# Designs tried in a protein design chat: VHH binders against Putative NADH dehydrogenase/NAD(P)H nitroreductase. Part 5

Target 1, 191 residues: Putative NADH dehydrogenase/NAD(P)H nitroreductase, of Methanothermobacter thermautotrophicus (o26223)
Amino acid sequence: MKLLWTSQHIKVTVHIDGKVSKMDVLEAIKTRRSIRKYQDREVPEELIDKILDAAMCGPSAVDERPWHFIVVRNREMLEKIPEVHPYGAMVKDAPVAIIVCCDSSLEKIPGFWVQDCSIASQNILLAAHSLGLGAVWTGVYPLEDRVEGIRRLFSIPEHVIPFSVIPLGYPAENPGTRDLFDPDRIHLEKW

## First folded at step 1 (VHH)

Design d5 (framework vhh_vobarilizumab_d1)
Fold by ESMFold2-Fast, scan of step 1:
Structure d5 (fold): chain B 191 residues (1-191), chain A 123 residues (1-123)
Amino acid sequence: as target 1 above (191 residues)
Amino acid sequence: EVQLVESGGGLVQPGGSLRLSCAASGFTFSSYDMAWYRQAPGKGRELVAGIYSGGSTSYADSVKGRFTISRDNAKNTLYLQMNSLRPEDTAVYYCAASPLYSDYEGYSTHDYWGQGTLVTVSS
C-alpha cells in the first residue's frame, strides 16, 4: 500500500526457483549474449530441468519434436570436447554442457529437424539467460568431422545426430548489449 | 578499410623461438575475438590459438605449452609467442578476426583475414 507522506520504496519481484527475475521476454531476447567465461560455481539441477523444459516447448514441424538432450557434468568428458570441436575450448571450463541431438527415427517430414533443433538450442540460450546463467551455442551439425567426433565421444547411436554443444554456467564476463535493428532489412507487402 | 597485417615470420632452427605480430586497423580491435591459423603445404588451414575479446585463450593440442597467444588492445596488435619450434610447425601463419557479437561458433568463419606470414623451421 502506498502512503502519501512516505519515502519508502515498493519492490516487485518474480521468484524463479529461488532466484529473483526482472527480465521480460523482449529484454531477454535483446540482452542475451554469448558467454564463454564461467564462475567456478555449480549450476543446480533444478535450473537445468527448467532450461530443458523450455527447450522442449518450441514449435516443431508437424509436431515431430525429434530432440534429445545429453547433460554433461563430468569434468573428464567436458575436457575431451575441445579435442573433437576446434571452437569448443571454453567447454572445458564450464560446469555443465547440453548436447542437443536429433533422433532421426522421430522425423515426420524430411529436413525440418534442423529447424526443430535450432529452436531448441535458442530456447536453451534464452532460458539460461533469463535464469541468470550464461551460455554459448557451439556448432556441430552440419560439420561431418564434428558430428562424428561428438557421436563417438558420447556413444551416440547412428540414427541420432548431434546438432549443437551448449556450455553454460554463471557468467564471469559481461560484454554488454548490441543494437542490431536494421530497418533496411524490412520490406512492406513485397520485396 | 579493415586490414590485418602479419609480421615476424622467418627461418629458424629446431628448438628456436619466434614472435608473430598482427597489426589490426579499420575496426574496434578490443571488441573482436582474434585467432592464429596455419596452413602447411598440401594441408588444410588449421586453428593454432584463439583469444576472445574478454581475454580467454584456447590452443591446439599440438602447440599447448609451447605457444602463447596475447593481445595489446592499446596497440591494436595480436601476438603469438612460439617456443621450442619443430619442423612440423613450418607453415604460413594467418591472423583472423571475428566480432564479439558472433553468437555461433562455426567452421573456420571469421570476418577478416590477414595475408599470412611464412614460418620455416629447418636447419
Scores: ipSAE 0.015, ipTM 0.247, lowest interface PAE 8.0, mean pLDDT 84

Design d6 (framework vhh_vobarilizumab_d1)
Fold by ESMFold2-Fast, scan of step 1:
Parts: C-alpha cells; sequence; structure tokens
Structure d6 (fold): chain B 191 residues (1-191), chain A 123 residues (1-123)
C-alpha cells in the first residue's frame, strides 16, 4: 500500500483526456499557422498542462532541459506585455500566454539553451494546434530591450532568461495554409 | 544505477571475427538506448555503433557492413558482432547507456563506463 497523494491540478497524461485532434504529425506541422486573433473563451487548465507536458518532451542538449515556464492568465499583466514587446499587441487579447524561460543554473553546455528553448516553443505551438487552439511565438531573446522588459514585468531572477512569449487561445482567424516546400534548398550528396 | 561489464575481446588475425558482450545490471536495460565506443592508444573515445530502445541501429562509417550491434532485452545484454577485422580496429571497446538527445548523437549518461574489453587485430 502506498500513501494516498492528490493534486489539485491534472498534469499527468494517464488521467482525464482533453480535446484530441485527429490530424497526424505531418498534417499538424504543415497546417500550423501563427494565430493572433482569439475568441473571448477561456482555455481549460487541463489543455495548458497537456501543452506544457509536450513542451518538456523535446530533445535537449546533453539532456540539460533548462526550460521553465510562466503561465499568465491575469488580464492586467497580459495588457502590459505590448508595452515591453513591440510586436506583442495581440497578447492583450489572448486568454493566456506562456513565457518560455531558461534557468541558466541548469545549463550543462554553454549556449545550447537557445536551441532547447526553441524546441520547447515549437512544441507549444504544435501541441496547441493539435488541441484546436491557435498560438504565436513572439521573440524575446536575443533582443536585450525585450529580455529586460519581460524580466522586469514578471519579476524574473537574474539567472533566468526569458526566451519567448506565446499567447494562445481558441482561434478567431483562419489564415489558410501555404505550400513552402522549396527543392532548391535541398542539396544531394554535396552543396 | 547501471553497471556495465564488457567481455569477448582478445587477439584475432586480420579478417577474423569477434563477438563482444555487455552485461547490464541495475536500472531497466530495455528502457535505454545503448552504444559501443572504442579507444585506440593515444586517441579519444569514438562512437562505433548505437542501438535505440526499439532496435534501430546506426554505425560509424569505418565499420558499416562489417559490424552488427544487437540487444537481448530478456538477458539485459548488448552485443557487437565484429567481422572482417582490420588492424585499425585495435582498441579497448566500451559499452555505454546513452540519452535520446540531439547533442552529438549517442551521448553517454553519467559515468557508466566499465573497464572495457581489449580487441587486438594482429598476426
Amino acid sequence: as target 1 above (191 residues)
Amino acid sequence: EVQLVESGGGLVQPGGSLRLSCAASGSTFSSYAMAWYRQAPGKGRELVAGITRGGSTSYADSVKGRFTISRDNAKNTLYLQMNSLRPEDTAVYYCARVEDSYWGGYTPEFDSWGQGTLVTVSS
């Protein structure tokens, strides 16, 4: 017999399922678009937990997994993001945003945290899309004014680096899909 | 903690064959990707062959077509079948538990190296 343990939040994938997309991985990758207009509709905590679980499943340099996440639902805080991020105007209208951060104390190899946080950011976008949500990656690092602005706004410690701000919600726009395949960028055997 | 014990090395003539074994104990063997590395005198350790949890394999260009990596999850054992051995294959061979990471292919987790097994290809 184990000691009974309970959580007030559903964060484990072996528990109650949220909305599941029927699109395969290639379809999800090819049809994901940046979404900047959101319905006035709350995103359930369970879906955010699924998205963050997916974010943490990306490959990481020497498995350092330096990512931390801030989940922002507070309307006043979301409304302040455009003040420190020139292209973050849509964040004020999103029901939630995720800030992807690097905890530099977890870094095992210099500089690869950028790739790690990029992978986590892309996984957030793909997971959101697969769950029927829309999202957009708004870049923070390496733009020092944005890094400092976001750090100040969310009381982020000096050893933690804000990497991206990703607002998400149920989409209120459909920009369609694009065919971006360019065979001229593929070189066989040599340049 | 995973304990790894390599065996099967020895002296063999050029063109000969050897089968190396790596016996694993401790953590669940079947949960990990595994690899064989080698270190020749005066050189660093280099990857020879890797195998994923599901059995997909990869090889260094120098050994492709000659070496075969395999695993027996029921016996917690990793194998390296070495055919058509060459003098340049002379090295101490090590097995390692590795991470599923984009960093450098098969990157060993922790310091899970055994003493290795010496392979000498010479007449």
Scores: ipSAE 0.000, ipTM 0.120, lowest interface PAE 12.2, mean pLDDT 81

Design d7 (framework vhh_vobarilizumab_d1)
Fold by ESMFold2-Fast, scan of step 1:
Structure d7 (fold): chain B 191 residues (1-191), chain A 123 residues (1-123)
Amino acid sequence: as target 1 above (191 residues)
Amino acid sequence: EVQLVESGGGLVQPGGSLRLSCAASGFTFSSYAMAWYRQAPGKGRELVAGISSGGSTSYADSVKGRFTISRDNAKNTLYLQMNSLRPEDTAVYYCAKYTRSGYYPKSSDFDYWGQGTLVTVSS
């Protein structure tokens, strides 16, 4: 059976804090910040669905699309993540986290799954930001202790590699934006 | 006990429309992904359309643009609006409940089925 899924079948408009925020792609890219403090508010499943739709729309080497996602809302499980991920303390305070995984059986070109999963992770961060949520990418791969810790905690099969853990929620901080444009890193025609 | 009761099937001419309903009971309907499957005579069951607990939808390529799946959580009811019906849509249509609460629908993960409702598209 072939399934075609599209966000165009969602029939409701998502409102952020009761307000409609319009953010174009460039604005979203430039204003997205890592958010590690979250409000004590549930994130509706509809928003998670939209974020995962966006995650799967990224380009993938020879269209291998090896990504799989685990959505974690269980407080007991979220509280155990810092035990296997030293820099993931904020995850226990998030209402939800997404674990981005690679199914190695879907890999067509060795090593490109890392780029594929990085693209999916960034799309999660941008989509969350565009929907009024905050998120942060906490690294798992290539740190083998974290990979094995997350694998065991969430019963992930050996052929599947956990890549990143992304907690998300309504932001309880606003770090502001950064001015990162550096023309010295742009070379015309040649180095 | 989980119960799924389909209704709305019948005989319709090619190009016609039909709306199927599935009344669900015995579980927290709003927490589960739901789907419509169909089985034509002599064929295996195929996934027609799925809907997550959050409202995200998926469709088989053969019905995309013609069928619309929706849910009414207040009434514990799943719907399938079928437009531009073709003779190839003739089948018994089954309502199905996903095995896991809150997860995205996968075709292999539906574990409770209704008794089905027959849709016949014939001239």
Scores: ipSAE 0.000, ipTM 0.125, lowest interface PAE 17.9, mean pLDDT 82

Design d8 (framework vhh_vobarilizumab_d1)
Fold by ESMFold2-Fast, scan of step 1:
Structure d8 (fold): chain B 191 residues (1-191), chain A 124 residues (1-124)
Amino acid sequence: as target 1 above (191 residues)
Amino acid sequence: EVQLVESGGGLVQPGGSLRLSCAASGFTFSEYAMAWYRQAPGKGRELVAGIYSGGDTSYADSVKGRFTISRDNAKNTLYLQMNSLRPEDTAVYYCTTESYDWGYSSGEPQYDYWGQGTLVTVSS
């Protein structure tokens, strides 16, 4: 085997609407943007299943995997989310939203479920991006009014905590890439 | 195409006042939360004030009581009224949409639009 390139990245190939696209992990991370405008197109169940599979593959404290997911496609229910979430206006225009929840009965170490559900939420965003979809994380926990609003709207039991609402769809906007690398935030050997 | 154009900055003496404007186009302005933030020399960008689509407002502690954020949905324009200006208010001021939530949402700008901003210098 001949090594002509020293690049250390992995390519991922996906099928999107009959198209084949390739995206390495670093490209996916760097080019993912929050998408708040969606085409009037249905998202196939197959893609939602792939996204949720990716969400459940994240690390969790002591492998507790406390996450549960509510998939919302009902237009009437999507239209009610902005009434309880002030930054959720875009959800009414999305074809689908995923509500990331923590089932506290699965929690083995108090407090780490927040990090667990953050990882699941980020995996949803990255998986959606890799599949040609756009998504945005709208925060619910720890804002008490949003938590209780979402709980009541979706009949969520008291032992389950809604963490985030993530609308998804085919993107109707194309924000540019960001250059966020700041070497002043990197400290060698000591602070 | 989303565009945000800031104006109204200038040189003002300590204790003075300025009113900043942000003209928005390319989206349904009335449906989105809007915010002002600033970048002082040698610092990163910081949130100054936010206004929700319904009109509720939030402010950084450093400007609360001195600055007032407002919006005119008919004109697709965001405003920042700045009173009792101090030398530490010297910065380039930027407006943005929906991405600046004090609580718990994605903090990245929807279109990462960083026009020229509007420069406010508070100096004698």
Scores: ipSAE 0.013, ipTM 0.326, lowest interface PAE 8.6, mean pLDDT 83

Design d9 (framework vhh_vobarilizumab_d1)
Fold by ESMFold2-Fast, scan of step 1:
Structure d9 (fold): chain B 191 residues (1-191), chain A 124 residues (1-124)
Amino acid sequence: as target 1 above (191 residues)
Amino acid sequence: EVQLVESGGGLVQPGGSLRLSCAASGFTFSTYAMAWYRQAPGKGRELVAGITSGGSTSYADSVKGRFTISRDNAKNTLYLQMNSLRPEDTAVYYCARIYVETDSSGEYTYFDYWGQGTLVTVSS
């Protein structure tokens, strides 16, 4: 039986000594970088299915799971995204993008859908990285011009709110690591 | 067919007052806790005030002392009296029904229905 919505093994890498290692969760979190340059290669539907399965595994407030996803592969449509999203120029060069949306009719606790969709967006980024792809988060909500621009471009219903646009593909750049740990932001027992 | 219909929004000067109403239908209004929440352009939703079926009230710190939530069970109507309005109160105001579910894991509280909203603009 062919199942598209199933858990898969984390990406395997082969070292020069012939030993095989897998990317664990902490490694994925620490090594994920925003990727804005993509190879001219199609991303298989099977990988998109795995990424979306991971996105839907995130927690949501009161288990409301308000997310919906639009998968965009059409080059003409991808080329129009930068017209309504000024910092989304890289989207036109990606082989595919995922638009994370909130169906407000599924919302059980007002306002938490923003957190729910943020969690889903991060899971997309991490899952893509674990599968050897690169992706970048581009924000749509809460900027009203971007929300309405994306809504009109993809015929999104009034009760559905576009939250983020995430282009992805095989990476054509390799950014170095970042040290983001700041102990001044950690307070013990009190502020 | 649960419905919540808000009214009473409008343009008001700073320091002014407005009274919002929410007409409820399709359920036994008197048995449910109710709330008002608001959403300013480009921001998330903020819980403003809540009232239990027994009449106990709660308020966000930002509106405490200025806003009063009340209900009229005979008319199936929820109210929000807004006094001393400030520009930062500008938002779409929504009426919501509060649901409490109890099971073996504990008591679960969430909002299961809300209205379409009414716009309040505090500006000259």
Scores: ipSAE 0.000, ipTM 0.064, lowest interface PAE 24.3, mean pLDDT 82

Design e1 (framework vhh_gefurulimab)
Fold by ESMFold2-Fast, scan of step 1:
Structure e1 (fold): chain B 191 residues (1-191), chain A 124 residues (1-124)
Amino acid sequence: as target 1 above (191 residues)
Amino acid sequence: EVQLVESGGGLVKPGGSLRLSCAASGRTFSSYAAAWFRQAPGKEREFVSAISSGGSTTYADSVKGRFTISRDNAKNSLYLQMNSLRAEDTAVYYCAAETGYWSDYLSPSRYDYWGQGTLVTVSS
């Protein structure tokens, strides 16, 4: 069955063939939730490597790929993040966090680094979920105080912009899943 | 690397216009984001306008619609066209440049290179 979408009254009905990998991706997208409580258990370096590999596989405008990543495992450093990020309290309890950054010197077309780093951040969340981990995107850019706080804390150069802080670990909570489909947001052929 | 020199300041009446120029010396100026800041007597430096290496512009709310920032990379120059000037615009105007694309364009501390300033006095 093909998907027929209208902004009026037709709800989506999808029948996908039996490709497990394709269904696994859709399930990962639909079941990923923000996780803010973590087990007291280390995340192996091999899993972080897989997550960062996935982060770098995102599409990038004119293939500029301006992203850089800081992997933070040091307990003292993780405990300082909430001091510069008011809604990052959970970071101090995570075994590891990834800071997604943009190196503006690598930018080939102005402004697209925000989309590039957003895609990288989402890929981190999805990859973590697919590997049995939980993560949450805590916003840094474009909030000036958070950008400067994170830059100072991690000695980030002025030409590099911290974009997001993503704590991750083995989940200690299960918030369940959501169904967010809204047919009023779908238009056929014209607005 | 880049040395900046401002010109075009002077005395102008309220409602008048003035164009400031900033001449850059050195290579690779076209890769820099550039900005105008101003400092009124007894106050800290405040942001006026910025332009990215690609030409995207941003303005402080106090000057939006009255001032226009532009650049000419072939001439290594930055400009600020100031229209409908007010007494509150009286300040020393500084040209600034940084090596990044929109890193933190509102903060003076983010800019690597500064000019010496040019005085603009708006008075009847």
Scores: ipSAE 0.000, ipTM 0.099, lowest interface PAE 18.6, mean pLDDT 80

Design e10 (framework vhh_gefurulimab)
Fold by ESMFold2-Fast, scan of step 1:
Structure e10 (fold): chain B 191 residues (1-191), chain A 125 residues (1-125)
Amino acid sequence: as target 1 above (191 residues)
Amino acid sequence: EVQLVESGGGLVKPGGSLRLSCAASGFTFSSYAAAWFRQAPGKEREFVSAISWGGSTTYADSVKGRFTISRDNAKNSLYLQMNSLRAEDTAVYYCAAVEDYSIFGTLRPSEYDYWGQGTLVTVSS
């Protein structure tokens, strides 16, 4: 039984058009939700720059930092993503998407690039949320058909692996926060 | 009224086959991704298979090569062809639908908008 947090009525909305609500790191982590519906509004380049800066600040195994990013704003290209990534239907309606990639030539320790790119993807989601945007992680790796489809669509070299496609925009939906704290998953001193 | 209604469950011997159906009504099924989940006694709901609105499929490793998911948008129906059934496949099978489909929506029950009531599949000799 949970003794803490009896309600999920916490709503955090950040309006970048002249109104800002202060959001602490813990608040951002707890209130971030996958957003799949976007307003018909452009995302300023300055916000994309801040999001990518945050992505690159993630820890990586042996500091290999294998990530590369493709920023897609072209409507025709966004509309083609669902053809090669069927679970990315919402991408066609987003004003912008970021493709997180791994350059395998930068990998220093085998296999950890997956964790590295996961960290970069999560930082994108948290940074977007903190800036009043919504985003969702649509998975590419390790689904071979999607990896090759995205590679072909964006002319990605064979040694580079597309990892995730993250559409971003101003939210057109407001899902409530979830009470996910489960004390039964915490063990003191030993299992 | 939105409804998803499963049918086709039953008792089958190991190595047998079953075809599950899910009939959708009250929403535009062709615009939704759809999935099968299952829940064995004493277990949480687990992902089995999904099909996107565009027709691409994904499968849990435990069923890959044995199960085939398909849809018929003209009939507002989702299907699961189950071959080479094993005792471990015994569960209540649920169909589910979601408007916007992400990789996480494929695997997590909480990402789905609509659910059926389930159909029981028992594999026993």
Scores: ipSAE 0.000, ipTM 0.184, lowest interface PAE 14.2, mean pLDDT 83

Design e11 (framework vhh_gefurulimab)
Fold by ESMFold2-Fast, scan of step 1:
Structure e11 (fold): chain B 191 residues (1-191), chain A 122 residues (1-122)
Amino acid sequence: as target 1 above (191 residues)
Amino acid sequence: EVQLVESGGGLVKPGGSLRLSCAASGRTFSDYAAAWFRQAPGKEREFVSAIYSGGSTTYADSVKGRFTISRDNAKNSLYLQMNSLRAEDTAVYYCAAHSTGYYRDLSQYDYWGQGTLVTVSS
């Protein structure tokens, strides 16, 4: 017989350098860092599927869920991204990248797709971190040259807008800890 | 190098069952995602089922609920339990393994077996 209350806390188990780790949501949020250096090690598709599942669980305006994702593993394609994205040099060294896109035909409320795709992008970063991977958000929208460059490289239709490019891999750097809490930005009842 | 060898194919009547096995040599299946593909006469090779390192599984719609993929890492073997077989399941079944890549894209799989024939007929 088991006389236990239902657990209110769910721990995510991850493998980091062969070591099993458990990370709660607050720990994941506070310890996630932008990772731009990756091990020469492949990322299993199972982990990408988990990350994309998490991305699609984000809230969206009027539940429009306008996001589409392109998963890029082809080395030649990854090497072309820096040519159209000046701050995307690290992408060519990543084993995989996810391009977050908005399908404008799915948009129900004009303009909210930017928030929707931002949420999806952040969920990718948090999910990757929780699974022992490193990632970084490289901005595409609203920079028109980057939007059109990425569109041409990946044959993205005109009604679809590339929003971000997120390279992922096993981290080859540890940027260290940051304490960003600033109580002066918290106002009680009024400004 | 990795070598994959399938077994368990044969002739079975509609509604019957077969269990396919795939034995790996050279390296363990625990290092790879593993999948079953099939090729029917006159058709392209198509995805059937995959199992990933964490144990999650996926199935083609045509076999979901009838087929079950499993892996035994201690025996370095992959299995496909096929139930409620139909004439349309007649094909050569291939075991495949990959270190990365997409489970449905044939070009992403690093290692392939020689195939085992499954014939569903009276």
Scores: ipSAE 0.000, ipTM 0.139, lowest interface PAE 16.1, mean pLDDT 82

Design e2 (framework vhh_gefurulimab)
Fold by ESMFold2-Fast, scan of step 1:
Structure e2 (fold): chain B 191 residues (1-191), chain A 124 residues (1-124)
Amino acid sequence: as target 1 above (191 residues)
Amino acid sequence: EVQLVESGGGLVKPGGSLRLSCAASGFTFSDYAAAWFRQAPGKEREFVSAITSGGSTTYADSVKGRFTISRDNAKNSLYLQMNSLRAEDTAVYYCAASYDTWGEYTRPSEYDYWGQGTLVTVSS
């Protein structure tokens, strides 16, 4: 059964006969891997909405919340991303990508927008993983050619800075898990 | 245009050494992470070693202590010094490059530029 409603100007569809996977927070953090191969399978809008909700829940410096998000599903647009982001080749094969942007007019404390957008990007990766999806952070800022290329491609205004492009989909690879705990990187009381 | 060309492969006896080279052209090599992968007949392409644009190195457990990855940005070149070679090291060795700033650099899917490969045979 489908549920359909309007959130402001957007119609949202939720498919109820599918159950989403749940994992605890520590499991999600420890088992998340960058995924660059995706099944030829659509990601429901309901899952994208949950991911974006999670992206906006991170801490933000002086609560400036400068992020804006572009959701790209159009195949022709996805196929153009590698032309302006050389190592975004996996994006053309993803069913959807999220572009994390900073609206500099919302910045209240200089320079902290980078941290705000980093936190939002990480929350997208963790939320996607917790929902059974795979995703990867492809860097845009501070690489000037990528910033300007993405801005031109998506008609992003001059006062808005594209920060990251995150393709996502159902994973078509399973790299397994890693034990990355390194006690030599922990110092007690002093360096 | 963009090209990676491997050289230095050949036949070597167990316990021997080889130095592989990879020449990059058509892009600004110094901005890229680079890696060596290998593929034996009938097996998947496996990670060997990676070096970031900043010079940080990662090695597969099977080669750690025996192989050394290095780069020369002035010569647009990547190297793999292979010591104490074993029969199990027999494979086609591939050079790869990535401009991915958030990569783990351990999977083939993280690399967009690939060389044609050079064969290393460890046998008597």
Scores: ipSAE 0.031, ipTM 0.519, lowest interface PAE 6.2, mean pLDDT 86

Design e3 (framework vhh_gefurulimab)
Fold by ESMFold2-Fast, scan of step 1:
Structure e3 (fold): chain B 191 residues (1-191), chain A 123 residues (1-123)
Amino acid sequence: as target 1 above (191 residues)
Amino acid sequence: EVQLVESGGGLVKPGGSLRLSCAASGFTFSSYAAAWFRQAPGKEREFVSAIYSGGSTTYADSVKGRFTISRDNAKNSLYLQMNSLRAEDTAVYYCAARYGSTWYESPQTYDYWGQGTLVTVSS
């Protein structure tokens, strides 16, 4: 697998089958949907590595880059996530999940870690989509019970805050199209 | 038995028109996004046009304004109306289907493929 970026297109050459995948950046953004049903297929470690590389490429307030990631493939651990995250039922059916965390010791500007981890989470969703995978952002922070539940389940230190849990896999559903453009939210020159 | 069967290809002069059809069977076509791809001799298979399960359409820049994709879920059929044909449109045209609503430019993301129909635009 080779990932090439030229112009606004990302070209993916699959080594094994000789096929070429191409996804425009704007198209990736516009066609990404939350995916909650997954095929019974393992996600290669190489694809997870590419996704995490993309996650770390986001802008960060004063370049603090406070994000850390936990990659969860263990079936028993994935099955326990819904016990501490009531809207995370789909995680138990995913082949893998990424937990996006903030190491508060790396924070330079109070509160901006939330924006940093949001950017990292969105990059995970977009990168997964561009690679033919589906994913969904399940919220952890700022819900205290979920934060503490995930912390206990994955032995996360007190100075590290779990932000989101993102299950991923090859999609077993394709939601319908959305048209979200609203020109009334655009103001020229002034409010 | 899953099948996609293309028809309507042939020889046409530059500036002419052709309508391609793709008949789907053996699966619930209405639950699939569908697309047309084409492949010229010695070239890679390239994206032409796609239609979501709900009917929204997209086109490659090279065919925008000249080609129109449509579907008829009651007939389990996909169509491509090709107008103002050019020599560079000469290729084998394939229909493809992908489970769910969304489409992709990548051929490898499609679940089912037709056998192809040859379109030759002679000069």
Scores: ipSAE 0.000, ipTM 0.109, lowest interface PAE 19.0, mean pLDDT 83

Design e4 (framework vhh_gefurulimab)
Fold by ESMFold2-Fast, scan of step 1:
Structure e4 (fold): chain B 191 residues (1-191), chain A 124 residues (1-124)
Amino acid sequence: as target 1 above (191 residues)
Amino acid sequence: EVQLVESGGGLVKPGGSLRLSCAASGRTFSNYAAAWFRQAPGKEREFVSAITSGGSTTYADSVKGRFTISRDNAKNSLYLQMNSLRAEDTAVYYCAAGEYLSYDSWTQSHYDYWGQGTLVTVSS
């Protein structure tokens, strides 16, 4: 017999800079899509602040929280990203990008910073979507040429590792949503 | 820039096997996520299979268990081993590549580079 599954709506209260909002977390997770086309419209600083707050709320191994973020709004700098990340062409068309970095001096257990920065990156994508923005994760680590290129371009110290580049903006495309639930991937108590 | 060239398409009988190849230009192919899509006559293009730069694979339900995607980074090549072929597998097969860690490997817009396609015809 297949499992019965019903879509649920969960309201969560979020505190950001003394402000409170309610949102449906499950809907945000289910409807987020990668967005690569953006409107010619600035993203308010307040929304970036909310996204970065969400990024820092992720669980972290031994609570090391090694993440640092570079917020790039300068058009000239955004236009240079494709030079060191050839498939980051859409970044130059975004009003803003966030570079997720790991400060290795904060690392307490080797290797867990990758999971930490992955969690931060996913939180950025979900938070952006919940706020009416589109975003896409473009990979940097573990691709050494991209790591070096991004480090050079943004004057990142040697002890800091750029992990991902996430352009953000108001979406200029609507790919729709996907029905991805597959009960055959769920095993009860044993494989 | 990356150029993709498919090969290995042809006529095959139901139940037969065929291996498609996709040759990529450039030293950075090992860093790419890559995928196969197909378009049957009179239908829209659909997802078949994907492989990340790290080697994780995803398959459409219609081909799972019959098709195997693989890569050879030393040869800058992507492969699709197709077994137990059916008439409904008849389509033009396209290889695609992109430099993203794509959890949404199903979505065509996630791939920046596309081949010209290779025709696979399964007939009795």
Scores: ipSAE 0.000, ipTM 0.119, lowest interface PAE 16.7, mean pLDDT 81

